# Designs tried in a protein design chat: VHH binders against q9p7j3. Part 230

Target 1, 174 residues: q9p7j3
Amino acid sequence: MILPLFPETQVHVFVYENVSNCAAIHEQLISQNPIYDYAFLDAATILYKKQVYSAIIRALEDRRDEQMKTKTIHSEVILSLSPKTEISSAFRQFSMTKKSKNIVVVKIDSKLTEEEEFERLDKLVEGNRVEFSDEELQKLIDFKVLKKNYKLDPSTLENPLASILSSIALRGYS
Short names: E, the ipSAE of ESMFold2; O, the ipSAE of OpenDDE; V2, 0.75 times the mean of E and O plus 0.25 times the DockQ between their complexes.

## First folded at step 18 (VHH)

Design ha11 (framework vhh_5c3l_4; at its last look DockQ between E and O 0.93; V2 from the best seeds 0.83)
Fold by OpenDDE, look of step 18:
Structure ha11 (fold): chain B 174 residues (1-174), chain A 120 residues (1-120)
Amino acid sequence: as target 1 above (174 residues)
Amino acid sequence: QVQLQESGGGLVQPGGSLRLSCAASGFTFDDHAMSWVRQAPGKGLEVVSDIAWSGGRTYYADSVKGRFTISRDNAKNTLYLQMNSLKPEDTAVYYCARHSKYGIHTRDLRGPGTQVTVSS
């Protein structure tokens, strides 16, 4: 996938459900195994495709402007999902955990096709791939977690997307 | 192995200043954003401040904004926290913590801590 204003950057997003080896993946990430250089997100925290795209775009903008807070573009994506600038909060709230069952995986700067990247990633993730769509994401979301992460109230729950995107876009301005 | 060692804590009067240091070893220091966290008696851990891998972007808790300054020297593998205008409520054990290069939560990676006591 090619994003507007970033035509030189190829992006792939994958969704896995019923992942059995999140703990193992987590350990590899801690050990900084470079073959695991992806953004591993807890699917329980993701409700919309646009939420993920917004975070990716924000991270790419940070990189473009040489303002990344984290070392890798993928960690910056995770940070960019958060309405807060605090790193710990962002990672705690949006990153895959050892106990995660469903995950969203983002690859930036891929030189492979989507299918080729999938084949590569499929060797790392033991789960069932599902479509990256709002419909599938809605099946995996934990609304309690979502409400907590973005401080959603009954009034904003009428249009969560607007609130989420606003939070991402205006991070650091409130 | 990853090692973090805090220093610079001590007893100081209200309004005083301290400068904390954190010596890092066993990993590539500039691959990681860093944080200062603290734990006051009877309270949980709270993030005080964090800093980008490059030393650029920073975060401060509201309680310390304008008083504390986080910085780092990547050439020396050292993290700093300049604490000015200290208050009794700043009394806590202060820890430096390393963030994951790939963005996972790693709250458990911190040093043994250094005690900061603000008292008249």
Scores: ipSAE 0.908, ipTM 0.945, lowest interface PAE 0.4, mean pLDDT 95
Fold by ESMFold2, look of step 18:
Structure ha11 (fold): chain B 174 residues (1-174), chain A 120 residues (1-120)
Amino acid sequence: as target 1 above (174 residues)
Amino acid sequence: QVQLQESGGGLVQPGGSLRLSCAASGFTFDDHAMSWVRQAPGKGLEVVSDIAWSGGRTYYADSVKGRFTISRDNAKNTLYLQMNSLKPEDTAVYYCARHSKYGIHTRDLRGPGTQVTVSS
């Protein structure tokens, strides 16, 4: 995938359901195994494709401007999903956990086609790939988690997308 | 051996100052954003401040903003917390904590902590 403002940066996004080995992946990430250098997100926190794209764009802007808080672009994507700048809250709220069942996986700066990246990732993740689409994401979301993470008022909002995207775009500026 | 060791705590009067240090060893220090976390008696953990891997960006809890300053010296593998205008509610064990390089939530590396007591 090619983002207009970042034409030299290839990005791939994958969605897996019914993942059986999140605990093993979690151990590899803590051990800093570079083979696992992806953003592993809990799909229970992601409702829209644009939520993920907005976080990717924000992370790439911070890298361009030398303002990354975290060392890797993938951990910066995780941070960028949060409306707050506090690091542990962002990682706790959005990253895959040992108990996650469904995940969204982002690769930035890929040198591979989508098919080639999938083949590599599929060796790491024991689960079923589904389409990265709003339709599939809506099957995997936990609305209680979403409302808590973005402090959405259920009685007021017909469509939470604008509030979520504003939180990502304006993080730290309000 | 991956280690974090806090120092600089102690007993101080209200309005006083302390500077906490955290010495890091056994890992690449500037691969990691860092935090100071505190636990008051009978309370849960509170993130006091965090700092980017480079030292460029920071976060402060509202309760300490304007009074505390986090900093790091990557050449010396050391994290600092300058604590000014101390109040009794700042009394806690203060921990130095490392964030994961790849963005997984963990506080599996923090030091044993240093006690800060603010009392007349």
Scores: ipSAE 0.689, ipTM 0.872, lowest interface PAE 1.1, mean pLDDT 90
ESMFold2 (binder alone), look of step 18: mean pLDDT 88; pTM 0.892

Design ha12 (framework vhh_5c3l_4; at its last look DockQ between E and O 0.93; V2 from the best seeds 0.79)
Fold by ESMFold2, look of step 18:
Structure ha12 (fold): chain B 174 residues (1-174), chain A 120 residues (1-120)
Amino acid sequence: as target 1 above (174 residues)
Amino acid sequence: QVQLQESGGGLVQPGGSLRLSCAASGFTFDDHAMSWVRQAPGKGLEVVSDIAWSGGRTYYADSVKGRFTISRDNAKNTLYLQMNSLKPEDTAVYYCARHSKYGIHDKDLRGPGTQVTVSS
């Protein structure tokens, strides 16, 4: 997919459910294996497609403006999901863990078609691909985790999208 | 072998200053954002400050903003924390922490820590 403001940047997003090898993927990421250079997100933290796209846009804006805190665009996407700029809390709260069951995987700057990227990723992830859609994401979200990560109170739980997107767009101005 | 080694802690009177250093070895230092984290007696870990891989952007906890300054020297593989106007509540073990290049959470990449005690 091509974002209008970033026409040279190809982005793919995949969702996997029932992933059996998150611990192995985690070890590869810690070992800095460049084959695993994706953003691996815990799907329990993602409710909306727009949540992911907003974080991608924010990370790309920070790259354009030479304001990235992290070395890779994929780690910057993970940071950009957080309402705070604190790096360790963002990684702890949003990234895949060894115990994750469902994941969202983002590839930025892909030189491959979506199908070609899927073929590569499918060799790395042992799970079932599902559609990247609000319907599928809603089946995988943990609302307790979402509420905690974005500090949603009862009044915002009725309209969480606007509060979440504002947190991503305004990160660093709280 | 990945190593982080803090130094520069000690006993200081309220209002005093200390400069903490963290020497990094066994990895490419400027691939990683870095943090100072502290643990006061009877409390959990608190992130004191973060710094971007390049040194260009920073974060400070409200409790230290205006008094502490994080910096890094990528040519020397060293992270610093300048601590001014120290208060008794700053008493803690201070740890240097490395963040994952690919954004996975990694609790085990911290040094052994250095004790800072602010007392009179």
Scores: ipSAE 0.587, ipTM 0.827, lowest interface PAE 1.5, mean pLDDT 90
Fold by OpenDDE, look of step 18:
Structure ha12 (fold): chain B 174 residues (1-174), chain A 120 residues (1-120)
Amino acid sequence: as target 1 above (174 residues)
Amino acid sequence: QVQLQESGGGLVQPGGSLRLSCAASGFTFDDHAMSWVRQAPGKGLEVVSDIAWSGGRTYYADSVKGRFTISRDNAKNTLYLQMNSLKPEDTAVYYCARHSKYGIHDKDLRGPGTQVTVSS
């Protein structure tokens, strides 16, 4: 898809459930295999499409302004999901782990169609693709993890989206 | 082989200063954001500071803000931590840590550490 404010940047987002090879993917990322240049997110930490898009937009803005804290746009997306500016906290809280079962994969600057990108990614991820929707994300979310990551309390649970988006948008402003 | 080696630690009186260095080798240094973490006796690891791959953006723990300064020289593959106005509570082993280029968490990518002791 194309984001309105970044018409020159193609973005694809994929959701996989029951992934059996997250440990293997993790090792490839540690080894810095460029074929794996995606943002691999733990789906347990993602509740809304808008959460992902907000992080993507934040990362793209950082790149535009030459203010990226991390080297790759994909790592910056992961950082941008966090309400904290600390890198280790962001990666620990939102990145795919060796034990992850469900993941959200983000590709930025793709030269391929969504289907072509899927075919490429499908060779790397051993799992079942599901629709990138709030409905599907809701099935994969760990609310305990979500509440911890964004410090949600009973007063913010009525509208968690607003709280999450505010946290992302206002990161670094306190 | 990826290697990180910290240096510059030692014994200093309260109010004193130290400058830590971390020599990196075995990888492309400017592909990675870096951090300083520390572990005090009987406590867990805590992040002290981190720095962007380019050296532009930084983070500081509240406990060290205004006293510590993180910096890096990508040409020399070296990370620095200037520590001023040191306090006894700053006593710890300080580690240099590398962050993943692709944004995964890897807590094992750090050096052997350097001891910092602040005592009168």
Scores: ipSAE 0.899, ipTM 0.939, lowest interface PAE 0.4, mean pLDDT 95
ESMFold2 (binder alone), look of step 18: mean pLDDT 87; pTM 0.887

Design ha13 (framework vhh_5c3l_4; at its last look DockQ between E and O 0.86; V2 from the best seeds 0.81)
Fold by ESMFold2, look of step 18:
Structure ha13 (fold): chain B 174 residues (1-174), chain A 120 residues (1-120)
Amino acid sequence: as target 1 above (174 residues)
Amino acid sequence: QVQLQESGGGLVQPGGSLRLSCAASGFTFDDHAMSWVRQAPGKGLEVVSDIAWSGGRTYYADSVKGRFTISRDNAKNTLYLQMNSLKPEDTAVYYCARHSKYGIHDQDLRGPGTQVTVSS
């Protein structure tokens, strides 16, 4: 899709469940294989579509303003999911790990249609694609992880969206 | 081979200053954000500061804000930490650490460290 504030930037988001090869993907990312230049997120950390879109928008704003901390827009998305600017904790908390089972995958600056990008990604990821929707994300989330990552108390856990989006939007003030 | 090598540690009195350096080799230095991480005696690892690939944006732990300054020289493949107004609680082994280009945490390349001791 194309975000209104960034009309020249095509974005695709994919969700996979029951991924069997996260360790292999992880090794390719550590080896800096450019074919794997996507944001690979652990789906256990993602509850809402808006959570992902807010991080994408924040990363694109930082790119526009020449304020990116990380070298790629995709690693900047991972950083932007965190309420804090500290890099190590953001990558630890939100990135896919070798042990991840379900993932959210973001491609920014795609020159391909969603179907074409999916065809490329499907060669890399061994898992079942599901819809990028709040319904599917709710099945994959770990609420204990969500609470920890965003410092939610029991009352905000009932309605966590505004708290999460505020954390992403206000990064750098913590 | 990929290598990070810290230098500049030592014994210093409270209120003193030290400048740490980290020489990087075997990889494209400006593809990576970098951090200084420390381990005080009997404690776990603490991220002291990090810095963008470009040198532009930084993070500091609350315990060091206003006293420490991270910087980098991408032409010399070197990361720095200027430490001023040192306190006994800053005593630790300080490590230079590289962050993954593609945002995966498991690659946390770290040097052997340099000891900083602050005591009277």
Scores: ipSAE 0.782, ipTM 0.901, lowest interface PAE 0.8, mean pLDDT 91
Fold by OpenDDE, look of step 18:
Structure ha13 (fold): chain B 174 residues (1-174), chain A 120 residues (1-120)
Amino acid sequence: as target 1 above (174 residues)
Amino acid sequence: QVQLQESGGGLVQPGGSLRLSCAASGFTFDDHAMSWVRQAPGKGLEVVSDIAWSGGRTYYADSVKGRFTISRDNAKNTLYLQMNSLKPEDTAVYYCARHSKYGIHDQDLRGPGTQVTVSS
């Protein structure tokens, strides 16, 4: 898809459930295999499409302003999901782990159609693709983890989206 | 082989200063954001500070804000931590740590550490 404020940048987002090779993917990322240049997110930490899009937009803005904290746009997306500016905290909280079963994969600057990108990614991820929707994300979320990551309390649980988006948008402003 | 080696630690009186260095080798240094972490006796690892791959954006723990300064020289593959106004509570082993280029949590990639002791 194309984001309105970034018409020159094509973005694709995929959701996989029951992934059997997260450990292998993790090792490839640690080894810095460029074929794996995606943002691999733990789906247990993602509740809304808008959460992902907000992080993507934040990362793209950082790149535009030459203020990226991490080297790749994809790592910056992961960082941008966090309400904190600390890198290790962001990666720990939102990145795919060796033990992850469900993941959200983000590709930025793709030259391929969504279907073509899927075919490429499908060679790397051993799992079942599901729709990128709030409905599907809701099935994969760990609310305990979500609450910890964004410090949600009973007063903010009524509208978690607003709280999450505010945390992302206001990161670094306290 | 990826290597990180910290130096510059030592014994200093409260109010004193130290400058830590971390020599990196075996990888492309400017592909990675870097951090300083520390472990005090009986406590867990604590992130002290981190710095962008380019040396631009930085983070500081509240306990060290205004006293510590993180910096890096990508040409020399070296990370620095200037520590001023040191306090006894800053006593710890300080580690240099590399962050994953692709955003995977990689806290295990750090040097052997350097001891910093602040005592009167």
Scores: ipSAE 0.907, ipTM 0.945, lowest interface PAE 0.4, mean pLDDT 95
ESMFold2 (binder alone), look of step 18: mean pLDDT 87; pTM 0.884
ESMFold2, look of step 19: ipSAE 0.682; ipTM 0.864
ESMFold2 (binder alone), look of step 19: mean pLDDT 86; pTM 0.877
OpenDDE, look of step 19: ipSAE 0.904; ipTM 0.942

Design ha14 (framework vhh_5c3l_4; at its last look DockQ between E and O 0.89; V2 from the best seeds 0.78)
Fold by ESMFold2, look of step 18:
Formats: C-alpha cells, sequence, structure tokens
Structure ha14 (fold): chain B 174 residues (1-174), chain A 120 residues (1-120)
C-alpha cells in the first residue's frame, strides 16, 4: 500500500498464524541475513490495524526527519510500537521470539506487489497467512500482554485504542 | 568474530566519577544502537542507557538521569559511559550491549563486563 504522506514508500503487512519456524527466522535475523529484512512482530502484542499503521507512520516520520534511533526502518517500526524510547524493552516486548506462534510481518520500501512480496515471504515463514484485519488480529492478541505493554488502566480496557495510539504518537515526549 | 570489551571500571568514592569504554570489533559498529546495562549484586539486569546508531538520540533510566552520559565514537568503534556523582547503589558489573540491526531482542550479545564499586 501507499500512505498519502509518504507516496514514494510502498508498504505491505502480512499476518501468519500457527507459525512453526519462528526459531529459525529468529536465528536468521540475529545473523543479519538481509533476505529477512522485515519487521517480525509477535501477533500476541497487536490488537488493531491502526496500531501497526501508527508505528509505521511514526517510523517514516522519524526517517524523514533524520531522527531514527535504529539503523533499519523495520527495526524502527518495532521501536515505534513501544510507549518508551528504551530500545531493549521495545524489541523484547513486540518482536517475534523463538517461541512465538502468530506473527505480523511488515515490509517497508517494497518494490514488489503485495502478491509478489507474499510469494517471497511465504518461502521464509512456515505458517498460514490470514487477513490483516482487526477481526483476525483480535483472535491472536494476548490481552494480558497488551495491558502490560501499554500499562492500560482498568478504565481504558473498554476502548484501549486511543491510549495505545497516543502512546505511539507521543513516544519520547511528555 | 563479534566482540565487545568493556574497560574503565574500578573503585571510587561516593560523589566521584568514572568513564567506561567499550571497544567493538568484528561487525559494522554504526549499524547498531548500543546500550549500557548493569547488574548489581544479587539483582537482575537493568538497562542504564541506550544510544542511537548515529549517536544523536539517547535513553536513560530514571535512576541515572542527570548523572550519566552515554556517547559513541563511530570512527573508533567505541561506546562510552560517563558516570558522575556516583552513589553506592551504582555498584554493579556494567556491560556494553549491541542491539539487533533487524530489531530482534539480543541483549545476550554483550561483553564480559567491568566492575564498578562505589566505596562505603
Amino acid sequence: as target 1 above (174 residues)
Amino acid sequence: QVQLQESGGGLVQPGGSLRLSCAASGFTFDDHAMSWVRQAPGKGLEVVSDIAWSGGRTYYADSVKGRFTISRDNAKNTLYLQMNSLKPEDTAVYYCARHSKYGIHDLDLRGPGTQVTVSS
């Protein structure tokens, strides 16, 4: 897809359930294999499409403004999901782990159509693709994890979206 | 071979200062954000500070804000931590840690650490 404020940047987002090879993917990312240059997120941490899009937009704004903390746009998306600027907490809380079962995968600066990017990614991920939609994400979320990651009050649990999006937009500011 | 080596620890009196250094080798240093983490006796690891790949943006734990300054020299592949106004609770082994280029949690990739002891 093309975001209005970033017309030069093609973005694809994929969701996989029942992934059997997260440990292998994790090792490739640690080894810095450029074929794996995607943001691999644990789907247990993602409740809304807007959560992912807000992190992508924040990362792209930071790139535009030469304010990226991490070297790649994909690692910057992971950082941008976090309410805190501490890098290790963001990676720990939102990145796919060796034990993840469901993942959200983001590709920024793609030169491929969605289907072409999927064909490439599908060779790397052993799992079942599902639609990137709020309906599918709600099936994969762990609300205990979401509450912890965003420090949600009981009063915001009915509609946590605004609190989550504010955390992403205001990260690094008070 | 990827290596991180800390130095500059030692014994210092309360109120004193130390500067830690971390020499990096075997990888492209400026592809990575870096951190200082510490482990006090009998405690878990605490992230003290982070710094962007470029050196431009930083993070500090509340316990050290205003007293510690992280910096890096990408030309020398070296990370630094200037520690001022040291307190007994700063006593710990301090580790230099590399963050994953692709955003996977990897704080287990760190140096052997340097001991900082703030004397009674």
Scores: ipSAE 0.582, ipTM 0.819, lowest interface PAE 1.5, mean pLDDT 89
Fold by OpenDDE, look of step 18:
Structure ha14 (fold): chain B 174 residues (1-174), chain A 120 residues (1-120)
Amino acid sequence: as target 1 above (174 residues)
Amino acid sequence: QVQLQESGGGLVQPGGSLRLSCAASGFTFDDHAMSWVRQAPGKGLEVVSDIAWSGGRTYYADSVKGRFTISRDNAKNTLYLQMNSLKPEDTAVYYCARHSKYGIHDLDLRGPGTQVTVSS
């Protein structure tokens, strides 16, 4: 996928359910294996496609402006999902854990087609690929976690997307 | 060997100042955003401050804003924490901590810590 404001940057997003090897992936990330240079998100924290895209755009803007807080664009995407500027909080809230079962994987700056990238990633992730859609994400979300991460209350639950996007966009300005 | 080592802690009176240093070795220092975290007696670990890999963007806990300054010298593989206007509630063991390059949720490296005691 090509984002309108970043036409030179190809982005791919994949969703996996029933992943059996998150602990193994986590270990590879700890060891800084470069073939695992993706943003691995816990799907329990993601409700909308636009949530992911907003974080991606924010990260790309930070890179464009040479204001990245983290070293890689993918870690910056994880940071950008958070309404807080604190790195630990962001990673704790949104990153895949060893105990995750469902994940969203983001690849930025890919030179491959979506299918080619999938074939590559499929060698790393042991799970079932599902469609990257609001419908599928809604099946995987933990609303308790979502409410906590974005401090959603009954008044904001009427339109959680707006609240989430506002939190992402206004991070650092509250 | 990959490691972090804090220094600069000690005993100081309220209103005093300390400057903590953290020496990093065994890894590419500027591949990582860094944090100072602390643990007070009977309390959990809390993030005091963090800093971008390049030394640009920073974060401060509300309790230390305006008093503490985090900085880093990537050429020297060193992280700093300037602590001014210290309060008794700042008493804790202070740790230098490394964030993961790929955004895992855990601090993947932490030093042994340095004791900071603020008392009259």
Scores: ipSAE 0.919, ipTM 0.956, lowest interface PAE 0.4, mean pLDDT 96
ESMFold2 (binder alone), look of step 18: mean pLDDT 88; pTM 0.889

Design ha15 (framework vhh_5c3l_4; at its last look DockQ between E and O 0.93; V2 from the best seeds 0.72)
Fold by OpenDDE, look of step 18:
Structure ha15 (fold): chain B 174 residues (1-174), chain A 120 residues (1-120)
Amino acid sequence: as target 1 above (174 residues)
Amino acid sequence: QVQLQESGGGLVQPGGSLRLSCAASGFTFDDHAMSWVRQAPGKGLEVVSDIAWSGGRTYYADSVKGRFTISRDNAKNTLYLQMNSLKPEDTAVYYCARHSKYGIYDRDLRGPGTQVTVSS
């Protein structure tokens, strides 16, 4: 996929459910295995496609402006999902954990087609790929976690997307 | 082997200053954002400050804004925390923490800590 404001940057997003090897993936990421250079998100924290896209865009903007707080574009995507500026909180809130069952995987700057990238990623992730859609994401979300991460209240639950996007967009500007 | 070693802690009077250092080894230092976290008696871990891999962006907890300054020297693989106008409530063990290059949270990526005690 190509984002309108970043036409030279190819982005792929994959959703996996019933992943059995999150712990193994986690260890590879901690060990900094470069073949795992993706953003691995806990699907329990993701409700909308636009949430993911917003974070990607934010990260790409930060890269463009040479303002990335983290070293990799993928870690910056994870940071960008958070309304908080502190890195530990962002990673704790949104990153895949050893106990995760469902994950969203983001690849930025891919040189491969979506299918080719999937074939590579399929060797790393032991789970079932599902469509990257709001419908599928809604099946995987933990609303308690979502509410906590974005401090959603009854008034904002009517349109949580707006609140989420605002939080992402305005991070560091409050 | 990844190693982080804090130093510079000690006993200081209220209003005093300390400068903490963290020596990093066993990994590419400038691949990682870094943080100072602290644990006061009877309290949980609190993020005090974090700093981007390049040092260009920083975060401070509200409780330390205007008093503490985080910095890093990537050529020396060293993280710093300048603490001014210290208060008794700043008393804690201070840890240097490394953030994952790929954005995975790991609470164990920190040094053994250095004790900071602020008391009259």
Scores: ipSAE 0.704, ipTM 0.867, lowest interface PAE 0.6, mean pLDDT 94
Fold by ESMFold2, look of step 18:
Structure ha15 (fold): chain B 174 residues (1-174), chain A 120 residues (1-120)
Amino acid sequence: as target 1 above (174 residues)
Amino acid sequence: QVQLQESGGGLVQPGGSLRLSCAASGFTFDDHAMSWVRQAPGKGLEVVSDIAWSGGRTYYADSVKGRFTISRDNAKNTLYLQMNSLKPEDTAVYYCARHSKYGIYDRDLRGPGTQVTVSS
C-alpha cells in the first residue's frame, strides 16, 4: 500500500494467527538477522487498522524530520504505537514475544508487491494468514492489555479509537 | 564478545554530582538506542533515561528531570549520565542497557552496574 503523504514508500501489513514459531523469530530478531527486518507486533495489542497506520505515519514523519530514536523504521513503528517515548516500555508492550500466538507484521520500504512480500514472509512465519481488517483484529485483541497500554477508562472501551489515536498523536506530552 | 561496562559510581554527599560512563564493545554502538536503568535497595528496576541512536532525542523519568543528563559519544562507543543535585533517593545500582536494533524486547543486554550511594 502507498500512503498519500509518503507516495514513494510502499507499505505492507500482514496478520497471522496461531503462530507456532514466535520463539524462533524472536531469536532471529535478537541476533539481528536482516532477513527478519520487519516490525513484528503482538496482535493482542492491536485493535484497529488505523492504530497501525497511525504508528506507521508517525514513524515516517520522524524519519523525514530526522527525529527517529531507533535505528530502523520498523523498530520506530513499534515505538510509535506507544503513547510515551520511553523505548523499553514500547518494545515490551507492543512487540511480539516468545509466547505470542498472533502477530501483526509490517514491512516499510518494500520493493515487492504484496503477494511477493507475503511469499517471503510466509517462509519465516509458521501460522495462518488472516486479513488485515478491523474484524480480524478484534478477534485477536486482549482488551486488558489495550486498556493498560492506552490508559483507557471503562467509558472509552466502548469507543476506544479516538482515545488511542489521540494518544499516538500526542506522544511526549501526555 | 558483546560488553557493556559501567564506571564512575561511588559515595557522594547530598547535593553532589557524579558522572557515569558506559563503555561498549563487540557490537555496532550507533545501531542502538541506549538507556540508564537503576535499582534502588529493595526496589524494582526503574528506567532513568533513554537516548536515541544518534543522540538527538532523550527521555527522562520525572524523578530525575532537570538534574540528570544522558549523552553519548558514538565515535568513542560510550554512553554517559551526568548526575547533579544528587539526593539520597538516587542511591541505587545504575545499569547501562542496550535496546535491540529491530525493536524486540531484550532485558539481558545490560552491564553489571555501578553503585551510586548518596548519604550523609
Scores: ipSAE 0.595, ipTM 0.826, lowest interface PAE 1.4, mean pLDDT 89
ESMFold2 (binder alone), look of step 18: mean pLDDT 88; pTM 0.890

